# Ledger of designs, part 9: VH-VL binders against Putative dimethylsulfoniopropionate lyase DddL (dddL)

Target 1, 232 residues: Putative dimethylsulfoniopropionate lyase DddL (dddL), of Cereibacter sphaeroides (q3j6l0)
Amino acid sequence: MHSLSERVEQLRLNDCPDWLYLLHEFDALYRQGSDGGSRPIRTHRKRVRDSLALIVEANPAVNDRPPEVKPVTAHLGRALDLGERGAVQGMSRALARVAGRLTWEYGYEKVPKALARKYAYCEILGPRGPICAERLILGFVLFAPSTTYPQHSHKDIEESYISVAGAWSENDAAVHAPGSLILNRPGLEHRITTGDLSPCLLAYAWTGSEERLNQPGMKLSSPRKARIEKGI

## First folded at step 21 (VH-VL)

Design N03 (from L01 with heavy chain G54D)
Fold by ESMFold2, last read:
Structure N03 (fold): chain C 232 residues (1-232), chain A 119 residues (1-119), chain B 107 residues (1-107)
Amino acid sequence: as target 1 above (232 residues)
Amino acid sequence: EVQLVQSGAEVKKPGESLKISCKASGYSFTSYWINWVRQMPGKGLEWMGRIYPDDSDTNYAGKFKDQVTISADKSISTAYLQWSSLKASDTAMYYCAKLWDAWSHFDSWGQGTLVTVSS
Amino acid sequence: DIQMTQSPSSLSASVGDRVTITCRASQDIWYYLNWYQQKPGKAPKLLIYDADNLETGVPSRFSGSGSGTDFTFTISSLQPEDIATYYCQQYNNRPWTFGQGTKVEIK
């Protein structure tokens, strides 16, 4: 019978099985192809998994964030349905259990009008939480159909995306299926283009210096007007 | 193939200025930090600082801040290490080095530039 | 600054011997540790990154282990071409710092 001025003690990851199981799915996702692919991809996958293991072992704080939606999140249900039918169904099911608790955001100081209805991301683990960490960021990016999203390399950060659901292409190359990975290394820029009929859901990871990760900016090159205007 | 080719050995007197160079090839010069590492005679390795050539963002280890200037000319893929007034204690081997990725390890090194400053 | 304490400072061993070098960080650096080889008159060469990953072309007799503050570098069967000075280096925080080095010689 505590007074109303008292509050519940700090939740930690081991108290939150749905978050813990989602992190297990991230580990599984980055384990896929761990001994295949190029040297940079194998190294990145190992760093994500090793960093995640160290974070999970430390039983970090879990700080709920107010849920928030964006126009694109109307597509989330379809994306989860697609992912549930494929090779990464465990990830889709784990994400579905926390879907109502996600805080969807834009990565721009001022979001381009062409992207405002077509994209958003949410952080799962990182400096802002809900699962608190300072040396790894994990999350999801959701795209509407017919979306072009430019990326560019970051100093002090290595970034990857892995398909959970939907069809997409990188730099107008071949269409990527669920389970495919983009690694955004220095000197290589990536342009993501989604298919016309289905939304696209990607898991992402950032590794890098603690200094840079705690001051993250999603610094996008200006959208190439022709590609983005055609994607609306 | 990544290559870092440094300027030749220098023999100088205290108080003189010096600018040594590190010319890079085989990768996107503007997309990687270029680092400078000092090795005094018979001693270990010391990180001096780095530059990100795309935007000239520069960081120095505390003991080298204000003692040396790191710069780059991205039009010729070249990084520089400069002294405005050399000291005898600047006698050392100086290496440039490139990170393999955005932040983690030095996978490519220049051959070194020996700087000798007479007492 | 993170201090890297490397030991021994030198060692002599016979061809075929197992050689072990240790490196201790003054604070927890996770796996953010690299090992370099420097032969006399040459630039350093990366052997191991992230504590335990062999660089391309590095013979399998070289290995690394450890995390946190305590790290080990091993040559399982010393060869004549392994005569060099070996350095550990952390990249957890700037400035990046190196151990003082371990000079390895053949008896």
Scores: ipSAE 0.725, ipTM 0.870, lowest interface PAE 1.3, mean pLDDT 87
Fold by ESMFold2, fold request of step 22:
Structure N03 (fold): chain C 232 residues (1-232), chain A 119 residues (1-119), chain B 107 residues (1-107)
Amino acid sequence: as target 1 above (232 residues)
Amino acid sequence: EVQLVQSGAEVKKPGESLKISCKASGYSFTSYWINWVRQMPGKGLEWMGRIYPDDSDTNYAGKFKDQVTISADKSISTAYLQWSSLKASDTAMYYCAKLWDAWSHFDSWGQGTLVTVSS
Amino acid sequence: DIQMTQSPSSLSASVGDRVTITCRASQDIWYYLNWYQQKPGKAPKLLIYDADNLETGVPSRFSGSGSGTDFTFTISSLQPEDIATYYCQQYNNRPWTFGQGTKVEIK
């Protein structure tokens, strides 16, 4: 018998089945309807799936983050109930298994008071998430009912949203059903408006350069900047 | 239809300044990076740098940092590449190019601007 | 900077031949690799993005494969209009870098 201190091994994705099963649901979300849609949407779905497969195969590190709630997270239980009854029920069930371990945050430095109680996001996989990755970010955004959120595209990244639960629209267009993918492409001004009766839960993905995704403080799109004039 | 139309060929002497242009049309100019690529005579392609016209954010490859200036005028959808003092080694073809999406590949190219620097 | 090494530097083949060009990255770049064609006196033209996706309007005789550090570009049946120089290009991290090019000629 040798007198050696046992080295503590880094937890890895294969040691964490609830995280792994959640990633399987992200793969399923991005595979669903993959033979349809526009070329940009099909290309984006393939990038997310291919990137996720490479990450899962590498058995990445898993590091817990301190749990954090925001006022909107009071709606999470209802959103998960709605998602379980819908077309993406597997995602809702997998998310529920880790719900108490999520770190909810805001998307910009100064949150408008009107949004502080109506919105938050959490990162599941990425440089700042529990599942460590440098070349893909996956997470969730939760909205209260009757929320309007303006968005803009990011430089060096491609961003998508898929409905898990609740009704929402982009730029006052048709209401999107669970499972629909919206791609945040350059050159379009975006506005998300959620329905009046229920919370809205979206899954999101960012693909982009490792440099850009790994920047400290990287967040979801900010509202359009106000025009700045001398003396204001 | 996306179009990138570059200014015409230039013949200059060492030490002179030069500003060449790339006028864009057919897309939201402010929402995509515009890139500059050099091709020296008989050589391959070299990425020089890029600008995001909305906020004038610029990036340069290290060898071109402080050797050229990339700028844009979003009111006329035009990007620029300029030298304060040309060298004979600046003799090359210069292309502007647009990314298809936020960061991945150049799907549209200008016709090129030939710059010749000789005494 | 990521070095991109193409092989061969030039080749000569007959119409109808299969042509293969390789590109090696100095580090793992996942699938972040594009292929461009440049005909004499013309601007480069994108053929393949993300290692294996054909750009719109590109003939199916062109294909790409690979991941990580080793990539392959293939013309399944060379045509006279395919005389050009072909470049691989990585977009894993800045600066974006190109291979030195492969000049393809008809015997």
Scores: ipSAE 0.687, ipTM 0.840, lowest interface PAE 1.5, mean pLDDT 86
Fold by OpenDDE, look of step 21:
Structure N03 (fold): chain C 232 residues (1-232), chain A 119 residues (1-119), chain B 107 residues (1-107)
Amino acid sequence: as target 1 above (232 residues)
Amino acid sequence: EVQLVQSGAEVKKPGESLKISCKASGYSFTSYWINWVRQMPGKGLEWMGRIYPDDSDTNYAGKFKDQVTISADKSISTAYLQWSSLKASDTAMYYCAKLWDAWSHFDSWGQGTLVTVSS
Amino acid sequence: DIQMTQSPSSLSASVGDRVTITCRASQDIWYYLNWYQQKPGKAPKLLIYDADNLETGVPSRFSGSGSGTDFTFTISSLQPEDIATYYCQQYNNRPWTFGQGTKVEIK
């Protein structure tokens, strides 16, 4: 009885329509809308689209990760419901189809207790998967109502947030709505706050060198540095 | 406006030490990588290495590793390139350049520092 | 290290001519390629970034195209002020490397 070791064929993106459709929504998200006259925003959006196109064309491996939930994921259902009513309803629907397959993480070695119940992120595309890519990271960040995400920066990584659901602010500069894009240049210190009424769901993209994206080194800024940058 | 101003031309003998400078202005000095690029007479451009002024993180091209030292003084927004012992082969134009972000293109350049090493 | 092979090493053309320079990478570098102009006695100047994006303030007669391993830089109508050496540069992997340069002269 030759045990036909069923060579579990490596799944590829084209074999996973739900993931593929989600990536199409990311493409649309970064294709649509205005860059607000900003060269950095325009450049970043183009990089995300161009990179994504090349990745999709290459039909990358899909390695499903064990699903993991965090306390904040209790708010995911409401966030998705809100997202379906907004400007980016396609993204919300696409995300909902894969919601049970998401690996939610904190990304920090030590997450503050207050944040542990109000924050998590999940990677969709990147070095950690499930869609394998080395030169781009796509994912989602989920915040509970009344959340303060501490000040931090990303060395050598450029980050963008696109609002999917909920109201939020970065560095107390503006209140962002679904469809709004915020760019964080490398090294830019930023803090995020959310409103009291609803959860906040953000799509995010990271661009940078392959080396750095594989080891992003997420760290919260020291209180001292945060004060200095605030002019306090 | 972003400006990188380099120190003046240097004429040295083999074996001498040298430290040239690149003073930056018009942007947050600590937030962007400063790079050094060599151009030998009549030759092309060679990336030597870079420094991130905030934490003094440095990277070198293999060819220049242990041959030069890149440093920065963030208090005066100045980057440095230095040799402990110059060689005739170090004769070249040296440029400092700022990265647009952290990993892509050089959007600003210094005017260059000519270093001549001769007996 | 990634080798960048630029062609030709030099060219001479007339004012108004279309000029084309090519750059080939020793491996796939996606769109991680920049083009610089260096005039005699001056520092390099960025013209094109990310293979096909024109830098702010650069004349529209300059353009770039390509992806993967093969890239092209074009001057649609050569002007007297375009006398310079042009370099491609990859930023896919450190150390970042330049092509050997193309010297452009006017007949």
Scores: ipSAE 0.872, ipTM 0.933, lowest interface PAE 0.6, mean pLDDT 94
Fold by OpenDDE, last read:
Structure N03 (fold): chain C 232 residues (1-232), chain A 119 residues (1-119), chain B 107 residues (1-107)
Amino acid sequence: as target 1 above (232 residues)
Amino acid sequence: EVQLVQSGAEVKKPGESLKISCKASGYSFTSYWINWVRQMPGKGLEWMGRIYPDDSDTNYAGKFKDQVTISADKSISTAYLQWSSLKASDTAMYYCAKLWDAWSHFDSWGQGTLVTVSS
Amino acid sequence: DIQMTQSPSSLSASVGDRVTITCRASQDIWYYLNWYQQKPGKAPKLLIYDADNLETGVPSRFSGSGSGTDFTFTISSLQPEDIATYYCQQYNNRPWTFGQGTKVEIK
């Protein structure tokens, strides 16, 4: 009885319509709308789109990760519901289709207690998967209401957020609504706060070197640095 | 306006040590990589390495690893390139350059420092 | 290391001529290519980034195209001030590498 070792054929993106459609929603998010007259934003959007196009064209491997939940994921349902009401409804719906397959993470060796129940992120596309890519990371960040995400920066990563649901602020500069894009240039220190009424769901993109994206080294800024930025 | 101002031309002998500088202004010095690029006489451009001034993280091209040292003083927004022992083959123009982001293109360059090493 | 092969090494053209320079990468580098201009005795200047994006303040006669392994830099109408050596540069992988350069002269 020759055990036909069913060579579990590596799944590819084209074999996974739900993931593919989610990526199309990412493409749409970064393709549609205005760059606000910002060259950095324009450049970043183009990079995300161009990279994504190349990745999709290459039909990357899809390696499903074990689903993991975090306390904050209790708010995911509400976030998705809210997202379906706005301009980013396509993204919310696409995400909902794969919600049970998401691997929610903290990204820190030690997550602050204050964040443990209020924060998590999941990678959709990137070095960790499920959609394998080396030069782009796409995913989502979920915040509970009344969350303060501490000051941090990314040394070699350019980050963008596109709001899917909820009202939130970065560096107390503005209140962002669904559809808004926020760019964090490399090295830019930023803090995120959320409102009290609703969770916030953000789509995020990271661009950078392959080396850095594979080892993002997420670290919160020291309290000292945070004080300096606050002018205290 | 972003400016990178390099130290003046150097004439040295083989075996001598040298440290040249690149002073940056017009942007957050600690937030962007400073790179060094060599151009030998009549030759092309060679990326040597880079430093992130905030934490002094450094990367070198293999060819230049252990041949030079890149450092920075963030208090005065200055990056350095140094040799412990110069060789005649180190004769070149050296440019410091800032990355627009952290990985892509050099949007600002110093004026260059000519280093001549001759016996 | 990624090798960048630039062609030609030198060219001479008349004012108003279209000038084309090519750069080939030893591997697929997507759009991670920049073009620099270096005038005699000066530091390099960025002209094109990410294969096809014109740097701010750069004249529109300069353009870039290509992806993967083959890239093209074009001067649509050569001007006297364009006398320089042009370099492609990949940033797909460190160490970042440059083409050998193309010296552009006016006839």
Scores: ipSAE 0.913, ipTM 0.956, lowest interface PAE 0.5, mean pLDDT 95

Design N04 (from L01 with light chain D52S N93K)
Fold by ESMFold2, fold request of step 22:
Structure N04 (fold): chain C 232 residues (1-232), chain A 119 residues (1-119), chain B 107 residues (1-107)
Amino acid sequence: as target 1 above (232 residues)
Amino acid sequence: EVQLVQSGAEVKKPGESLKISCKASGYSFTSYWINWVRQMPGKGLEWMGRIYPGDSDTNYAGKFKDQVTISADKSISTAYLQWSSLKASDTAMYYCAKLWDAWSHFDSWGQGTLVTVSS
Amino acid sequence: DIQMTQSPSSLSASVGDRVTITCRASQDIWYYLNWYQQKPGKAPKLLIYDASNLETGVPSRFSGSGSGTDFTFTISSLQPEDIATYYCQQYNKRPWTFGQGTKVEIK
């Protein structure tokens, strides 16, 4: 960034309490508290929390990123309002304190036309920052109302999404409440469909090999939709 | 129940070709990496490489690159390890193994295929 | 490549003894370390994943600890069926590498 020329020393996480408190809310969101979850979900939750604890302890670098908006970010205020009134209000409030500093992006080299105005994500922790890490990626994805988003598993990465605000369904099943998790493991194809009345905000985490997570510009090589399963 | 069943022991001469197999059952074959691990007589374990049967993506450890070929036939849920020209130093036990998830640990192993290459 | 060094290469102990095996990585691998047991004539079997998590069905006398570069595997009370070679394995970077193994025998 042009403005970075004024800095003499590297900012670190402990210098940035609003970022640190946002990470505390990620820890709370992934906290192992239900014995009823599947073994893959429990293992994934523990990995995210253990990795996050190691990162926070190391007091990592924090690098400013230029703020960036996308058409869907017009819905962010409503999503934060909804999250504040729900079971995960701490996360929504912590995110609101840094909302003006977020860099919203598309997760594709070329964003599909159907998604261009209905979806975007922001990284808060990972190789691109603002909180620098090489072995964990955390962030948020925001959907407009009436959005269908195909999730794809990745052969070297384990990915989860946890509901922060808004109504959504997985594969046309029952509506998921805040705190619900999708674990995107091999062999499972997920389609997220958001409700008609409100935007949807999900937190996400990627765990995987250091080699894969550290590659700059990690995006899908081309837009893809989940293969449509033909009838019985 | 996840099972990896390997082809039987082989006795070969240097210079011969060989293709050994690992037939998988009890899970979605195309959705998980399948790996090959070598164990030379009296020695430890060495990761050789792997294949993702869904798209045939392969990775090799450097010492095995261009020495073997890893392939899969998803229509019969079978992975293969093959040599175009065996050497005596290829004498070893060869295991296939499945990752529990996308990247972390081997939770299922084949019974092993002993390959003996003698002059 | 990440080198994994186990100590000792072999040991002999009595039934009931506490057995400790160490594994050192040549670079920081966080908790990305697994332990496998290989009994004579058999394929390896996963015992511990992510340094300290016991695989289902594995007896509680087995445990693991450590992070970074130094890891410890412990059998709290050695049993006759624990005769095997034990391997650590890192999954931080490809190629994935194993320690050279520790052969455990009963006196």
Scores: ipSAE 0.683, ipTM 0.844, lowest interface PAE 1.5, mean pLDDT 86
Fold by ESMFold2, fold request of step 22:
Structure N04 (fold): chain C 232 residues (1-232), chain A 119 residues (1-119), chain B 107 residues (1-107)
Amino acid sequence: as target 1 above (232 residues)
Amino acid sequence: EVQLVQSGAEVKKPGESLKISCKASGYSFTSYWINWVRQMPGKGLEWMGRIYPGDSDTNYAGKFKDQVTISADKSISTAYLQWSSLKASDTAMYYCAKLWDAWSHFDSWGQGTLVTVSS
Amino acid sequence: DIQMTQSPSSLSASVGDRVTITCRASQDIWYYLNWYQQKPGKAPKLLIYDASNLETGVPSRFSGSGSGTDFTFTISSLQPEDIATYYCQQYNKRPWTFGQGTKVEIK
């Protein structure tokens, strides 16, 4: 039998094997990508992995957040099925074990109407939790088929995306396969366009100054402004 | 090719104003922080502050806050370091430097501007 | 502010010698540490970023290691062109701070 104080104990990562195993898959994802050998990408991968290792070693707090869904999350099951058939199936399996505990959000002060039913993100590790950290943010973004999402570069933050499932392209150039990494560097604005037939699931990581990582979610320019600035 | 070209050496008297420049080329000026670093004669390096030219966000190390003004003119890709009233203790070499990425290390440096303040 | 303490403040060594410089942070800075070289009369030059990664074009005789609060910079075989002052610098928290510098000379 437990005392009241023992039932109030703070859960920590080592008490939560499904969360820990998901973080192991993030490490594998950033180790095994198929993005080629550019120095910015190699440096970013190493930073994500080194930061994650330091966080895991510290056995951080795990604070469950109320589960939250968005319209796009109706596609999550199909995305996980697709990912399980691909090169990063370990990630899909690990994510599936916690899927009912995810808190899906919009990253905008006001979500654009074009995106309200087509995208959402969830944080896995970061200032909001569930796995608490201040110097790294890891999560997922889910897109419906036929979605265009403008990216912005951020001062003091590097942002990367790695394919888990589904087809997508950057600036109408190349179709990115599962395991591919895209790094959002200063000075470029990119857009993500997803294919017509399947949902797209991306893992993301933010590295950057602690001050900027602890700020509320991203602001996005309007779709008309972003389209004009991207040369569409 | 990233280049930071600084204005020439200055000899000034205490109480005079001064504005030195750092002209950037070879990268998107508005998308990276540009930093100022002081080196007093025979001494080490001190980070003074920085500006993000895209939105003019400016940060200062505490000892330099209210001692200098950092600004930028994005139309000519130029950052500035400015004193309203120089002191003899402002005698130093001043470098501008660019971060390699959004936040981590200085991979490009200007050649330096020597400022001498003497009676 | 995070204080960065280098040791030694100066050293003299012969060509070919192994040279070691240490840098201690006043608080845990993870791997957020860079090393710069400043040759006499020149601007600083980045040699190592994130404690252990060589910058492009930096000779392999230079290396760095460490994490947390204790960091080491090594020149495996000192060359005449390595006469310079070496600085560590943390970027964990603003203001960015440098060590006091280590002046390396040939005896």
Scores: ipSAE 0.713, ipTM 0.864, lowest interface PAE 1.4, mean pLDDT 86
Fold by OpenDDE, fold request of step 22:
Structure N04 (fold): chain C 232 residues (1-232), chain A 119 residues (1-119), chain B 107 residues (1-107)
Amino acid sequence: as target 1 above (232 residues)
Amino acid sequence: EVQLVQSGAEVKKPGESLKISCKASGYSFTSYWINWVRQMPGKGLEWMGRIYPGDSDTNYAGKFKDQVTISADKSISTAYLQWSSLKASDTAMYYCAKLWDAWSHFDSWGQGTLVTVSS
Amino acid sequence: DIQMTQSPSSLSASVGDRVTITCRASQDIWYYLNWYQQKPGKAPKLLIYDASNLETGVPSRFSGSGSGTDFTFTISSLQPEDIATYYCQQYNKRPWTFGQGTKVEIK
């Protein structure tokens, strides 16, 4: 009885339609709309799209991670419902199809108490998977209502948020709606706040070196630095 | 407008120490990497290393590791390249350059500092 | 280290001619390639970034193409002011490396 060790064939992206379609929604998201006359935004969008195209063409490995939930995920259903009403309804629907397969994380060794129930993120594409990539990270950030995500920056990572659901602000500069793109250049300090009525769901992209993306080193800014930047 | 202004030409003897400077303006000095690039006479461009002035993090190309020291003074938005002991082979043009982001292209360059080491 | 092989090392062409320079990377670097122009006695100047994007203020006669390992820089109509040495540069992996350069002269 030759135990046919069923070589569990490595799943690839083309074997996983739900993930593939979600990536198509990311592509659409970063193709859609205007760059607002901003060269950095235009460049970033193009990089995300071009990288994503190359990754998809290569048919990367898909390594499902154990699903994990965080307290904030209690709001995911509402966020998805809201997202389906907006300009990015395709993204919301595609995400809903894989919602049970997501690995929600904090990204910090020690998550602040104030965020423990109000924040989480999940990676869709990147070094940690489930869709394996080294030079691009795509995922989602979920905020509960009335959340303040403290000031932080990414030294060697360029970050973009595209709003999927909810109303939120960065650095008190504007209120962002579904479809809005916010670019955080490397080293730019930013703080996020959410409204009181609804959760916020953001699609995010990180670009950077392979080395940095594999070890992003998420750190919150020290309170002292935050004060200095506020001119306080 | 982003500007990188380098110190003037240097003529030195072998064994002497040297520190050249690159003063930056027109952007947040602490938020972007400053790079040094060597160009030997009649030769191509060589990336030497970089510094992040915000935290003084440094990276060197292997060829230049322990051969030079890159530093920065954020109080005056100035980056430095220094040698403890010059060699004749250090004769070259040295450029400082800023990256557009943190990894891609050099969008701004200093005018260069010519270093001549001769006995 | 990633090696960048640039070709040719030098060329001479007439005003108005199409000029083509190539760079080959020792490994797949996607679109992580830039092109610089260096005029005699001057610092390098960025012309093309991310393989095909024209830098602001750069004339449209300059262009770049390619991905993976093979890249091309083109001057559609050579002008007298284009006399310079041109360099490709990869940023896929540190240390960042340059091609050996192509000296462009006018006949």
Scores: ipSAE 0.921, ipTM 0.960, lowest interface PAE 0.5, mean pLDDT 95
Fold by OpenDDE, fold request of step 22:
Structure N04 (fold): chain C 232 residues (1-232), chain A 119 residues (1-119), chain B 107 residues (1-107)
Amino acid sequence: as target 1 above (232 residues)
Amino acid sequence: EVQLVQSGAEVKKPGESLKISCKASGYSFTSYWINWVRQMPGKGLEWMGRIYPGDSDTNYAGKFKDQVTISADKSISTAYLQWSSLKASDTAMYYCAKLWDAWSHFDSWGQGTLVTVSS
Amino acid sequence: DIQMTQSPSSLSASVGDRVTITCRASQDIWYYLNWYQQKPGKAPKLLIYDASNLETGVPSRFSGSGSGTDFTFTISSLQPEDIATYYCQQYNKRPWTFGQGTKVEIK
């Protein structure tokens, strides 16, 4: 009785329409709208789109990760509902289709107590999957109402947020709404705050070297550094 | 405006030590990598290594590892390239260059430092 | 290390001529390629980044194209001030490597 070891065929992106359509929404998100006259923003958007196109064309492996939830995911339903009302409704709907398959994480060895119930992120495309890629990371960040995400920076990663749902601010500079793009250049220190009425859902993209994206080394800035940057 | 100003030309003998400098201005010195590029006489460009002044993290090309030391003084926005013992083969133009981001293209260059090592 | 091979090593053309330089990578580097101009006795200057994007302040007669392993740099109408050596540079993987250069002269 030769046990036909059913070679579990590696799933690829073209075999997973829900993931593929979500990536199309990311493409649309970074194609639509204005760069605000900013060369860095324009360059970043183009890089995200061009990289994503190359990745999709290569029909990458899809390795589903075990679904994991965090306390903040209790707010995901409301965030998705709000997202469907805005300029980014396609993204919200596509995300909703795969919401039960998401692996929510903190990204820190020790999560501050103040964030443990108010923050989480999930990777959609990147070295950690489910869609395998080495030179681009795409995912979502979820915040509860009244959240302060502490000051931090990425020395070797360029980061963008595109607001899907909720009202939030970075470095107290502006209040961002769905469809708004915020670029964090490498080394830029930034802090995020959310309003008290609604959760915030952000789509994010990371660009960088393969080496750095595989080991992003997320660290919060020391309180001293945070004070210095605030001019205090 | 971003500016990288390098120290002047050096004439040295084999076995001597040397430290050349690159002073940066017009941007946050601690937030961007400074790179060193070698160009031997009549030859092409060679990336040597880089330093992140914010935390003094360094990377070297294999060819230059343990051959040179890259350092920075963030208090005066200056990066350094140094040799403990020069060789005749170290004769070259050395450029410092800033990355536009952290990995892609060099958008700013120093004027170069000519190092001549001869007996 | 990724090897970058430029062609030709040198060329001579007339003012107004179209000049084309090619760069081939030893492996697929996507669009992770830059082009620099170096005039005699001067530091390199960035002209093209990410294979096809013109750097700010660079004349529109300069352009880049290509992806994967084969890239092209073009001067649509050669000017006297374009006398220089041109280099391609990959940033797909460290160590970053340059092509051997192409010396452009005017007849």
Scores: ipSAE 0.923, ipTM 0.961, lowest interface PAE 0.5, mean pLDDT 95

